VHH binders against o75319. Designs and how they scored, part 15

Target 1, 181 residues: o75319
Amino acid sequence: GNHIPERWKDYLPVGQRMPGTRFIAFKVPLQKSFEKKLAPEECFSPLDLFNKIREQNEELGLIIDLTYTQRYYKPEDLPETVPYLKIFTVGHQVPDDETIFKFKHAVNGFLKENKDNDKLIGVHCTHGLNRTGYLICRYLIDVEGVRPDDAIELFNRCRGHCLERQNYIEDLQNGPIRKNW

## First folded at step 1 (VHH)

Design c1m (framework vhh_h_nbbcii10_fgla)
Fold by ESMFold2-Fast, scan of step 1:
Structure c1m (fold): chain B 181 residues (1-181), chain A 126 residues (1-126)
Amino acid sequence: as target 1 above (181 residues)
Amino acid sequence: QVQLVESGGGLVQPGGSLRLSCAASGFTFSDYSSYALGWFRQAPGQGLEAVAAISGSGGSTYYADSVKGRFTISRDNSKNTLYLQMNSLRAEDTAVYYCAAVGYEYHSGTFPSDYWGQGTLVTVSS
């Protein structure tokens, strides 16, 4: 499968660091085999990701990949010094409590191990929007006590795109707090 | 090259159970950890619906809300076979069930798949 993800070109490659947090969101990087179907300005490889993060004067300390596939790029395409965590998260449905717990545990572990630096947690799904935004906002609401509308607004502003899935937004705004970390 | 062949469909009464099998050839599940494996269905007069998926490693599963708690997806790497255990079957589960190797992630209703089986009919009626 060498198909470019549906609507992938519609989204900015990398958002900005979410102020007051260690999160940065981006769309899935695409390995070299996809570049034959892309104009030079549309390319966003793993290398391009790290260059764009550096251009913001930031450094990645962890990548959390929420896609339900490994076809877009390989962990071997990333610098060996940056930990990579795969959490297979199906799109369209609100992530289940086990997935939410795994995400929270990974974030909490990273923050404890990186208290003496300012490295970022990079989070992506295919578009870096719905699953990515849901899990980041869920963390901010449940762990950091951020008001749901404020978490969503912060994510939308920093990602440069608004969360699109109504069921995700409704769960964040009206759903129960998940205290399973 | 890649072939997916479903079996195990048939007629069953409401409340009954069936186990569907999907035999893969042309690739091995352990060698193809970049692909999720899944089940889709198409009911008479309806569109295609994603039912369940399992990661190439087998560590993660997905279930549609309509089947959650009733269906279980599993795989046997030694037999290169994917299974769907269907319990507490309802009339609305009547559909042709397709096995698929999902190179794309599932996205809002388009659920593109790289490879499809031929389908197996499941009829739930008294």
Scores: ipSAE 0.000, ipTM 0.287, lowest interface PAE 10.1, mean pLDDT 84

Design c1n (framework vhh_h_nbbcii10_fgla)
Fold by ESMFold2-Fast, scan of step 1:
Structure c1n (fold): chain B 181 residues (1-181), chain A 125 residues (1-125)
Amino acid sequence: as target 1 above (181 residues)
Amino acid sequence: QVQLVESGGGLVQPGGSLRLSCAASGFTFSDYSSYALGWFRQAPGQGLEAVAAISGSGGSTYYADSVKGRFTISRDNSKNTLYLQMNSLRAEDTAVYYCAKDTYLPYGSSYFDYWGQGTLVTVSS
């Protein structure tokens, strides 16, 4: 069977930096073993990720991988100088408070360690959309005090695709603020 | 060919305990090439919801807020079996429970695939 994630080809590989933040979102990179199943213009390896970030005149300082699998690429496929953090996040349900806390802690830690540079926090799930967009928006709302609709609009515009899961959107707009973390 | 076979469902009283098992064949639980595994459930008239998931090595777990502190997911790689220990069961836990292996379905489906037949858990006096 085909091991390429369903609908993966339908999404842009990398969004643009979210202005006023250190976030950039992208879909999961696929290691070289997947390339036989892809046309050249469809390939998006870890190397392709870093090339696309460089083409935007940006630099990654951290990758947060929200997928619940290790099958698409290995952390060893990334430059040794770029920290990699795995936060195993299951799709469908809104991420739980512990997952939200882990994400917030990682972002806050990165920002404190990287005050003197402009490096980005790269965040991805399988499509770089629902889990990715939820956690980035949750951070902006809860930590930065951004209005929910403004956070969602900013993410959608910069990612180039709109958040699709209605339960995620509903939680961001009307759910409780998780500021006690 | 991948197969997942759930077992252990049944009728239990509120406050009771039950352990579900999922026996896997067609792939191996191993530390470096293991797939993530999870439990999902569907109550009558409700949508599918994720209950718990465990990484390939067992080093990371996820639990839905509704089951935290009551349910424990575990795996036995030597037996190629996934478990869900369910304690302090409530009427709201009544559902068909499905075991799933991490893979990718068409848009709108779970990223976990290879659903078993499911096992019914009924919590009632």
Scores: ipSAE 0.000, ipTM 0.203, lowest interface PAE 14.1, mean pLDDT 82

Design c1o (framework vhh_h_nbbcii10_fgla)
Fold by ESMFold2-Fast, scan of step 1:
Structure c1o (fold): chain B 181 residues (1-181), chain A 127 residues (1-127)
Amino acid sequence: as target 1 above (181 residues)
Amino acid sequence: QVQLVESGGGLVQPGGSLRLSCAASGFTFSDYSSYALGWFRQAPGQGLEAVAAISGSGGSTYYADSVKGRFTISRDNSKNTLYLQMNSLRAEDTAVYYCAAFSYGERPLYSSDYDYWGQGTLVTVSS
């Protein structure tokens, strides 16, 4: 069914821009059909996402959706001015090299095409935490040369929640750098 | 009634190629674009092993390490059919190959997450 994701209400809807980067992380927006199961203050639709980003004086230039489902919202629910990219990423296990490289390619392409503006790359999974935090940190470590502990701390602080999955944290801290395909 | 029917199995020599097809009925791929579809195999005396999976309208593909670079998964939503192109076949690829459809789980290479299964088609790689 169209059930609210487990623990979805436990997380802040949107984090802060990660300073020195173009990344902002958030939990999955839920389309209007979910609102009957939510109190007004719990609602976080695609429209609510863009309102919260504007309240921070930021602008989205790309959304990367890492969920392995299309049930939560449709690309058509987003403003047509903001590109949407789906990267189907399975939960619980560390993302595979193919998924990591797709993410890196998308980010690099966006940054190249958006050198003359300050638009953000919005990244989300279901909670905007584990898959989201892993891929953002993996990018910072592998591409930008950030120390693993610094990348994790920056993500945790800006998201307002700490990465929870120990296997993800261990891979970021001690795993190999994925430099090429 | 949901049905998945495999075809295209048979005897092939090492180094040869086969294409498997899986025809879906009782649902359409367009209606169930959130569902992942996959191929699994079972060699004699062994458990189920993941082969490949494909998501949504074909946006993402996943492969077991043993078949990467040799097998290609694809789907045709207009024909409601899933395909597995198998190249450079080896004796160890001998197995019954099963088509499977996956619900709201998020692990496309885990057989336990799949809701619907075909009857299987035998692939024998032998001289």
Scores: ipSAE 0.000, ipTM 0.129, lowest interface PAE 13.7, mean pLDDT 85

Design c1p (framework vhh_h_nbbcii10_fgla)
Fold by ESMFold2-Fast, scan of step 1:
Structure c1p (fold): chain B 181 residues (1-181), chain A 126 residues (1-126)
Amino acid sequence: as target 1 above (181 residues)
Amino acid sequence: QVQLVESGGGLVQPGGSLRLSCAASGFTFSDYSSYALGWFRQAPGQGLEAVAAISGSGGSTYYADSVKGRFTISRDNSKNTLYLQMNSLRAEDTAVYYCAAYPTDYSIGWSEFDYWGQGTLVTVSS
C-alpha cells in the first residue's frame, strides 16, 4: 500500500546546507497520492521540497535517493532540469563498500561538472537521517579528511536531528577509511 | 547480518498460556523505525499463516481474526526482543511459530517478509 512511512511525520522536511560543503539532507518527498492521508501542513511533495530549498536561497543540482523503494515518488515528479540518481540502500545495516563507492563517485562527478556554480547535492532516504547521514559523513571523512566527530556534529546540526543508529556512528568513528572507493 | 532467534515454545494444555520471544541481532530496536516485526505459524499439514505484526514504531499492530483478543504482540527495545503473549490456547494453535522482519522502506505485503527465524514449536494438547 500507499501508507505513510513509519515516523516520517516526526522529522523536519528539509535541513540546511552543510557549511563548507554542497550537501543538503531531507526526508523523502511524498507524491500527490499520499496527500489524502496528510493534513495540509504535513504535506511534503517534490514541489514542496523545491519551494523549501528556494526559501533558503539555495538551488538543487542533483538528488540522490537512497530508499529501497520507488513507491514514494517517481523521477517524473521532479523538475526535468534536476538530475536524479537512485542508489538502492537497505536500512539499518551499514552500507556496503559498493554502495559507498557509488555515492562517492556520484558526488565527485557532480562537483567536477559544477565547479562554476553553487548548486547543492540533495540526499535523502526515508527520514533523511541514518542512511543519508552515514553516506554524507563517510564522504566527508574519507574524501575531505574531516574528523569523524566533526562530520557527525555538522550533519546533526544542519539536519536538525541526530544520527540515531549506533552501528552507523561506530563505523564512522572507528571503521576503516574506504580509500579505493 | 540480521538474525532472528525464537524461544519459549513447548507443550501446554488447552486454556493455558505461553510467551514466545524473538531475539534480534545485527540491528538495534532503539533505532528500528525502518523495520516491522511479525509472527507467523505453520500447523502440521497446513500452509504458512500470519499471526500478528507490530510496526517499527510500535504504534500499529495487526492480529489474525483467529487470535484477536487472545494473543498480544509487543517489543522491548532495551532487550532487542519481540514477544508474543499467547493466552487461552486451543489445540488449533499447535504449530511451529516463526519470527520475521521486513524493511518498512519496501512497498511489500505481509507475505513478503525478508528475514526469518528458525522457528519454535508450540504444542497444545491434553
Scores: ipSAE 0.006, ipTM 0.159, lowest interface PAE 10.9, mean pLDDT 83

Design c1q (framework vhh_h_nbbcii10_fgla)
Fold by ESMFold2-Fast, scan of step 1:
Structure c1q (fold): chain B 181 residues (1-181), chain A 125 residues (1-125)
Amino acid sequence: as target 1 above (181 residues)
Amino acid sequence: QVQLVESGGGLVQPGGSLRLSCAASGFTFSDYSSYALGWFRQAPGQGLEAVAAISGSGGSTYYADSVKGRFTISRDNSKNTLYLQMNSLRAEDTAVYYCAAGLEYYSRTGAYDYWGQGTLVTVSS
């Protein structure tokens, strides 16, 4: 199980901050044991993630890990100063309401606690695309009232890759708003 | 309403064992849940201390240095119950033990959202 995730090399490591929000999306970092299977320019470790964020003149205040596995890296591989939240999310399926509510709660809590700084919420799944893009867009639509097409376009532009899963796109465009009551 | 109810506390001699249970209601333990569950304790005259934590999948655990090798945290998703197996108990383990549930896996900054009422463990001859 030390195998590079399928198509992982096809995606940019980290996107740009989504303007008007505190979100930044990236693909899963891979711990040191994966580096034997990667060329130096292909490496994207937890350390590489923080270096790339700093190169954009940004700072991470929270990482939300949406992968269903812990095989790619461990929370201990991250700086102790950055909170880490694991939301186990099965791929291929639209995230369920419980997962959506956990994500919204974490984002709202972070924003309340970080109103006096400009630190970012980093969100990733395996490719930083489908589960990641879905939950970020769902937050923007349901909480911030952004039009679905605008949320999707903003995510696609800033991530540098378009959401691929038609069922995710369809749910964002035409699905019900998930209310936090 | 989310509720956590501890049980299993009591008086035990040094070197003995106890198993604490925490029954959860109002939410379901599952392999897909990101809810971290943990045990905290407060000894007489001391502050609140993190003892052990377990991730939603059960695949990752945390232990305070004072209890490593002696205590084991586990969860049974079918019974919606968290456990703490305490072996080789010492006088300094005497404390009120609290069960807690939250979204973060570790004892990092951020209070657990839900807490039990506590169960007293006394280790003395």
Scores: ipSAE 0.000, ipTM 0.135, lowest interface PAE 15.7, mean pLDDT 83

Design c1r (framework vhh_h_nbbcii10_fgla)
Fold by ESMFold2-Fast, scan of step 1:
Structure c1r (fold): chain B 181 residues (1-181), chain A 126 residues (1-126)
Amino acid sequence: as target 1 above (181 residues)
Amino acid sequence: QVQLVESGGGLVQPGGSLRLSCAASGFTFSDYSSYALGWFRQAPGQGLEAVAAISGSGGSTYYADSVKGRFTISRDNSKNTLYLQMNSLRAEDTAVYYCAAIHDYGSYFPTQYDYWGQGTLVTVSS
């Protein structure tokens, strides 16, 4: 049935906007059917997500969902005014080049179409940490020219949790730049 | 080095009011917006729970459902001080109250906070 994702409760729901970027990271929102297994302060529905973003005086313009499942919430649970993009990524593995290029294209397209506003790109996987942090940092390194350690530190600070998977960290620090021209 | 010192705890009657203060040191005026601050409490025989938090900019606040509408968190830039105004106090509010700081906002879990005060006892008598 509707089992709560392992360790989901261990992570804060939403980080802060990453300064100098349009990114904000969060853990996967859970639809109403999960709430019977959660205390009130642990609930984090799609509605709760938008409320928390608003409380930070921010506005979402795009959600990128990196989970390899559709069971946590439906796109229909989101406001029709906020575009939703699904990029299926397997956890535990460094995302492949095709996934990286999809992510970069989505971000670049959003930024081009939103030059006249300050709306955010919301990115999440199950915990909003490893796959999420990897792809955001990969974008900053490859496209924006940020130093790997600076990108990782910025993500960790703004998310409120450090990237945990050593293979992701090593790829960011020592791996090749994935150019997509 | 960030240090936090709580004050204002004490004995109050149910329905009464109390204001807790947390004097923050180790950051300058230029760092004011870089630190999110929160209040946590631990009732006798219970675990540590989040009460309220305020972002570095002061633009975002969090309140536990049990205190919404009764407690107000605020910060005073000129004094580098965090406040918790507690109104309509109940016996269930009896706890040691801790001030805590994190470089960035967003955590409601104690394990994410970097700096802690020593705590101040609030007893609501019945």
Scores: ipSAE 0.000, ipTM 0.105, lowest interface PAE 17.4, mean pLDDT 83

Design c1s (framework vhh_h_nbbcii10_fgla)
Fold by ESMFold2-Fast, scan of step 1:
Structure c1s (fold): chain B 181 residues (1-181), chain A 126 residues (1-126)
Amino acid sequence: as target 1 above (181 residues)
Amino acid sequence: QVQLVESGGGLVQPGGSLRLSCAASGFTFSDYSSYALGWFRQAPGQGLEAVAAISGSGGSTYYADSVKGRFTISRDNSKNTLYLQMNSLRAEDTAVYYCAAWDTSGYYPLNEYDYWGQGTLVTVSS
């Protein structure tokens, strides 16, 4: 259906760029058909996403969509010049190793191809919080050697909302580093 | 009232096959549902783990690394039923298997928005 995601209105549409990284997190954009159910100030379409990023003097070079649905917007709703990657990620459980690998591979590939610019990797799930925060923090810990608590604090501050899922937080703090990826 | 009922569990030899079914009542599967459907399992002495999931449209599937290539998830919207075809079963697949429906639209407390079946036991042994 065309119903608004539960609690979607509770979250800031777009966070700030995470300093020292190329990451920016946001909640899922909703295509124009959802606007019938939203007040003007609540709208957050794909177009609104790009406008808000530009307002921060930033530019998106890649969108990674972690939702387990295609009902919220279509890749065709995005500018043709911005690559879109779908990684279907089941909510509630810590992402599996294959999902973590796909995310790391996409990020590393983007960074290698974009050495000469400062374009951002935009990452979202439904709220841009739990799955999004987990995978960004996992990347910073495993690949960049950031301490878990520092990665979580940086994400929380820049997103404007704290990671809520306790199992995700526990895995980031105490779980194994996925070194083979 | 939402209810999920699993069936098809039992004793099977290593290398064998089983098909699990999950019948849903109190809500209907639809092509554009925000609800994902999936299978979770809990092995003796272990925690709950995700096994396989299928999106509301049926257009995307997820499999845990341990079962990929051996298990196949599918849904039949006309029968309001979710399936898990399990092939090449191993002793480590022994677990209680749970059917679940969860909202992919955000974070929710498990006891409020997630629906779980009662479980069906799968034992893989000689």
Scores: ipSAE 0.000, ipTM 0.252, lowest interface PAE 12.3, mean pLDDT 84

Design c1t (framework vhh_h_nbbcii10_fgla)
Fold by ESMFold2-Fast, scan of step 1:
Structure c1t (fold): chain B 181 residues (1-181), chain A 126 residues (1-126)
Amino acid sequence: as target 1 above (181 residues)
Amino acid sequence: QVQLVESGGGLVQPGGSLRLSCAASGFTFSDYSSYALGWFRQAPGQGLEAVAAISGSGGSTYYADSVKGRFTISRDNSKNTLYLQMNSLRAEDTAVYYCAATYYESGLYPADFDSWGQGTLVTVSS
């Protein structure tokens, strides 16, 4: 089905790069089959994503897709030069430790391989907000030692929308630091 | 019309195994399909809970903490069928098991699923 995700139109397509990091967050791109249900100004295809990143004078080096579906776009819709990683993450629930570990591993691996450039890690779920914001903030808190409220504020400001799920916010503020097993 | 039909339920002793099947009609299980598939259960006097889920391509799975290491979800696209292999069964696994499908992104809440089977009873008792 080519049904537009609930509330997808309510969110900005792409945020700003998070200063001091390699992260940029965005909502899920929708392949061309969805465009018949969208006005021209509402379209946000994989091509539109790369155009908007370029407009910010940035370059993507990795996309991490946190959606629990493959219906929105295919990896083949992306440039061959940009690695794509799928981490199936259930919505509404705080991501489990396995998911958190996989995300941290992917980010650390990217940073190790991209020391000599300034390419970004693009992270998205459906809205580019709750799962996306949680995992980025969790990384900043656990790996980079950022204070929880500072991480959340940075994400909210750069994404242009505030993290909405109280269980995610509570876990970031008061939950345990997740270490590799 | 989308239909899901469960089978394979029954009576089993603690420590035993059962394999549940869910036959789908009205849509196909293909690579990059729009459907996410899952198993839910409802024990007597309790609410509906998520047990396991598999992505449309079969490339990722989810398991509830209570069943991790004991249950395995899988799909056979050639037979358009979803499976739940249940090993090391316990009395607390006694429930009606439902298969469910959604083409929307899911938080594994029952309300997120568009299509449901009729359920199959699994009883684990000595």
Scores: ipSAE 0.013, ipTM 0.396, lowest interface PAE 6.7, mean pLDDT 87

Design c1u (framework vhh_h_nbbcii10_fgla)
Fold by ESMFold2-Fast, scan of step 1:
Parts: structure tokens; C-alpha cells; sequence
Structure c1u (fold): chain B 181 residues (1-181), chain A 125 residues (1-125)
């Protein structure tokens, strides 16, 4: 049947809002068909995601799904009031300029349309760590002028887990600013 | 405990210069938790307005149109201090100046988490 992603249980379901930003990162929610393979305390469904966000006194206004699959949950499993954006990204390689541009465009559009509220942009890949952390940090560095080490530290602290991929870290620290796609 | 303490305010003649300082304690400017830093002011009988803002290491700055070209915001992470260099001062610059830190990078006061007590700048006739 449906197999739990490797090491998925090793990561916290949801991080904290990154102070000074609208970002919150989390691991991929798993639809109900996965729950027979999980203990009750390990379950993290789309419903569980929204409950955990509300427990932090926060509200999601957008979900950006960076996984290369649709097998973990469907957009229909989310409340109709929350926009969902799929950006297919392959793990292991630094996301390409087109992917970075799509992410930046989505974030900028959300912020422009949500200037009168404090709703969050939820970002996830499979573990909510490498691709997720890279794109959030890349946005903070390129668009908001944050120093790379500061962006990485903020993400690591708020996610509760450190970025693991050295090539991602290296690109953030020493790579070029992506001004265009 | 996070604290911001402003200094450098005082009486100055029109056309003169002042440099305001904001010393931070309880966190460091080289930590992303101190990402957004700004100066706001409140003139007598007026609301609070944004003067200048600076991102993390200085990659982005903002200036209100009324001060653009006359004021310069800067930060010294080694001294954990934010500065506002004010040149060509005018009577209209008379206000209490507030240092603010660690909020969503914006020019809206409600987006900043920590505030100083303010320092008075008076530009005499």
C-alpha cells in the first residue's frame, strides 16, 4: 500500500512562524489512508496541520507544496478557503531559476493581496526541510536583503531542524542573487 | 530581556546635524531575530510616522520622502547599535524619535516587536 516517506517520523510536524516574515514550514501532511501505518501520536493529516497552526494562534492563507508527487494528500483534503499552489521540485539538486522565480512570484502576489491581514504562507516539501528551507531562505536573501547566515539560522530555529544539504547551504551563502528567472 | 535605548537627541539649529543612536541589549544585531530595524517619530499633536528602516545587514533601506537625501540609517553589528544621521535639519523634524526592532520588514509600527522609550529632537527657530 501507501508507504510512509523515509525518515518522515523523525521530523516535527510543524515549525513556528518565522518572526519578521509570513512564512511557516512543515512536513508533508498524510491523508487518512496512511494512518493505519501510524500510531495516534504520529498522525499528521491535513486536518492536523490546520489544528496545529490554530494552536499557535496563526492562520494559513496559502499553502505552497514543493513535493514532486501528489500521492501524500490531495488539494481537496484542504479547506476551500485556503489557496493551494503546487511547484514540482526534484530533491537533491538546488532548485532551478524557473522554480525560484515561481516561488518568489507566488509569495509576492500573496503579500500584495494580504497586506491588510496577518495570514501565513505555509511551505512544505516531504520533510519541510531542504527544498522548503532553501526556497524560503532564497526569498529572504534575494528579495528582502537578509544575510544568508541569518536567514539559515532563523529557518533552522523556527523549523526545529537544521538544513541538511550542503550544496543548498553553499548556494545560499555564496551563490548569485536570482534577480530574474 | 530585550531592551532598546535611544540617545543623541537634543536642541539643534535649522540646517544643523544630529546623530541618533539606539543601543540594543538582550539580543544581537548579527542574529536574524534582530532582522528589521527602524526609526519612527511623533511630532507634537501628530501620529507616529516611519522615518527610515534597514534590513539585516543593510541590503534594503527605506526613507520617508520628507527625509530622503537628508537622513541616513545605518547599523553596526559589532556594537549592537542602530544609527540615524540627520543632516540639514528643519523645524518640521522636531519630534520624539523611537527606535524599533525585530518585526516584519515594513514601515508600519504594528509590525515591530520591540520599542525604545524615545529621544526628543528639537529644531529651534
Amino acid sequence: as target 1 above (181 residues)
Amino acid sequence: QVQLVESGGGLVQPGGSLRLSCAASGFTFSDYSSYALGWFRQAPGQGLEAVAAISGSGGSTYYADSVKGRFTISRDNSKNTLYLQMNSLRAEDTAVYYCAAEGFYSYTPSRYDYWGQGTLVTVSS
Scores: ipSAE 0.000, ipTM 0.139, lowest interface PAE 15.5, mean pLDDT 83

Design c2 (framework vhh_h_nbbcii10_fgla)
Fold by ESMFold2-Fast, scan of step 1:
Order: sequence, then structure tokens, then C-alpha cells
Structure c2 (fold): chain B 181 residues (1-181), chain A 128 residues (1-128)
Amino acid sequence: as target 1 above (181 residues)
Amino acid sequence: QVQLVESGGGLVQPGGSLRLSCAASGFTFDEYSDYALGWFRQAPGQGLEAVAAISGSGGSTYYADSVKGRFTISRDNSKNTLYLQMNSLRAEDTAVYYCAAGYYDEDSGYYPYEYDYWGQGTLVTVSS
């Protein structure tokens, strides 16, 4: 259960807020039991996540966890004041329409209920890159009407790493718009 | 002691079917609910290729493009056994087939080096 995800150390822990949106992306936090396999400077716990977001003068209002496992950390490791939503999303393949609609519904619900504040929606998968970037960009394209290339560039710049999976990029640029919530 | 033992291989004609079984001992699939269970193959003179995988959580499956629509992966936790139903077999399916169990890393993909436990392999020959 305490296997460090492949390439996890290669990615910055937390990106920057995507300007003009409520999104911030990060890699999966790892609970205390993983510390024995990490140097002190490599640690990124749930506590470290919240500290890094506070250092950016931002505040989380929702965490959306796209990983297909609960082995990395438990919801109980998060502050009780921040809602946690699990959307089991298989990596490697472009997320299916059901997953896309669940993500859109969660985001729209958060935004309607948090119109009077500036709290962020934190989104992560294992590396905070492919599934995370795809779903955020898909939301911006389908719901906010952002041009695909602009959404991808904004995500890449703010995450500090470029979307890597060609099939994800191709779907964002040339795939169908999912017009349903 | 952890063991994965494959069975069901053999000689079959093109267009035929085979069902491979992988019996696990020394652990239960419930103990490895966070692990992917999968089938890999190695054709003569070729590298190891991921064929199909199934997760313990959510019931998600993966299939290589070369086998989609022909092969079906399934598991029976009560029997601690993984299956691969192979239909419409082709000469290019000829390979040693390996059962494997390992951490499911959604972003790294289904690479052989991510799997911790491997069977000894079973030979499947598709030839007229």
C-alpha cells in the first residue's frame, strides 16, 4: 500500500490559481506513512498542501480527488472545514462522459453556493496533470466557452507542467463538446 | 509465500478460443484491493506487452487495442482466480502469457515494472 507513485517526485506539489477561474491543481498529497520513503524536502502531506495554498494567499473551499484509490491519504487527513469529493477516474484513457458530467455538476454546484466568496476548487489526480488538466480544460471549454488552445495554455502555465498525454490533448482540441452538465 | 500460477494455455487454430486462469496463493485478492491484476504476454523475439488489466476498486478494465472486442478479463474473488477469455484468436496472439499483480498507478500506465508479483507464464500457440 505505501508504494510512491511512479514519477510523483518529478512534479511540483501545487500549481498557481488559474486566473479568471476558481481552479487550482496539485499532485496527490501523501499521508504520514509514506514519509519513510521520502527525503524531508520531498514530503507533501495534506497539511503541506494547505500550507502551500495559504502561502499563495488562497483558500480551498472544495477538494476534488480524481485518483482511483484511497491509499494515498484519507479524507479524515483533511480539515473538516473543507468539503472532499471523490470521483473515481481511471488514468491513461480520456475520462468518460459520466465522469465529465459528475465533474461539471460538482464545479457548478460549488460556484453557485460560493458566489459570495473567493474560495478555490482544488483538483488532483496522482500527478495533478493529465486527468486533472483534462477535466479542468474540458469544463472551461464546454461551460465557459474558452478556446481549447487557450484553456490548455492556461492550465500548463499555472500547473507549471504541460499536459503529457496526446489522446487527452487531441480530445480537448478536436473532440466533441459535451454540452450536458 | 505469494504465488501466481497460470493455466489453460495450449495449441489452438486461428479463430479458436482459450480461457486462461491465474490462481493466486499466499494472499487474497481482497488483501490487494488497491492492486491491479493483469495479463501480459511476450511473443518470441518481442518485448513484454500489456494485454488486459482489472482493478479491485470500481471494477475498471483495460485492454490493449490489439485485443479489444476479442479478449475479456474477469476475476472471481471467492476463488482467488483471475481469468482471460480469448476469442477469435490470431497467429499474432502466439506468446507466453503472464499473470501479474501490482500497484495500480493511473498516470504511469500499465508498465510491467510496476507489477510486484508474476506467474511463471503459460504458452499459447495459435497455428494451423
Scores: ipSAE 0.016, ipTM 0.266, lowest interface PAE 5.9, mean pLDDT 86

Design c2b (framework vhh_h_nbbcii10_fgla)
Fold by ESMFold2-Fast, scan of step 1:
Structure c2b (fold): chain B 181 residues (1-181), chain A 127 residues (1-127)
Amino acid sequence: as target 1 above (181 residues)
Amino acid sequence: QVQLVESGGGLVQPGGSLRLSCAASGFTFDEYSDYALGWFRQAPGQGLEAVAAISGSGGSTYYADSVKGRFTISRDNSKNTLYLQMNSLRAEDTAVYYCAADSYEDYYGSPTAYDYWGQGTLVTVSS
């Protein structure tokens, strides 16, 4: 079963690097078996992802996959040089504290190990918008001390699409800071 | 050959309980499953309404506001079976109940997101 995710075609494949951070957000890449359901200009495979990142003069050092499925692409479809981390994150609902802390640990670990380069942390869910935007903004607010509205504005501008889920936005603006160590 | 077969429907009085089962074949449930599973219902003359969904790992659930606190979704990976425990049933719960598999994340309430469907089981809540 190779059904294209609902509304997937409505979203820009890859955003811009978020200035002052190592984050870049994108929608889920779709493996070759999905290409029969797509026009050539709609294709966005793992290979297409890396080509688009290079076109921005950027380099991926980590991919964090927040989808709650393995059907869209396989880790082996990615270059062996780029670490892949799966964090199963249910859509529609605000991610729980365990998920938030897993994300923060992965980001902090990457930054510690990549002090001497400028490689990016690529983050995606299905559309690269709600779960992706929530976790990136949560990190910026809780760890980097960014004001919630500033984090959301930065994500929206760089992704090219605004966070859509009101419960995610409300939690970022008014919810508690999720404490780290 | 993915198939979903519902069972457990029937006539029940208001305030009563029923447990629906959905037996899956052609794929296996496991902790890292690609398949989210859900229950939908359709009352006569109405469209499909999302009732509940459970993630592939079973760690996350969704419930429609109309059933929250009364219905519980669960899965048994060893039996390849999805369940819906329905308590405190009301006349408004009368519908054909369908199980569905392989939802798109972010759209658990959308019936068009599901790839595989059972044939449905009728639940009638009446005195």
Scores: ipSAE 0.015, ipTM 0.325, lowest interface PAE 6.3, mean pLDDT 86

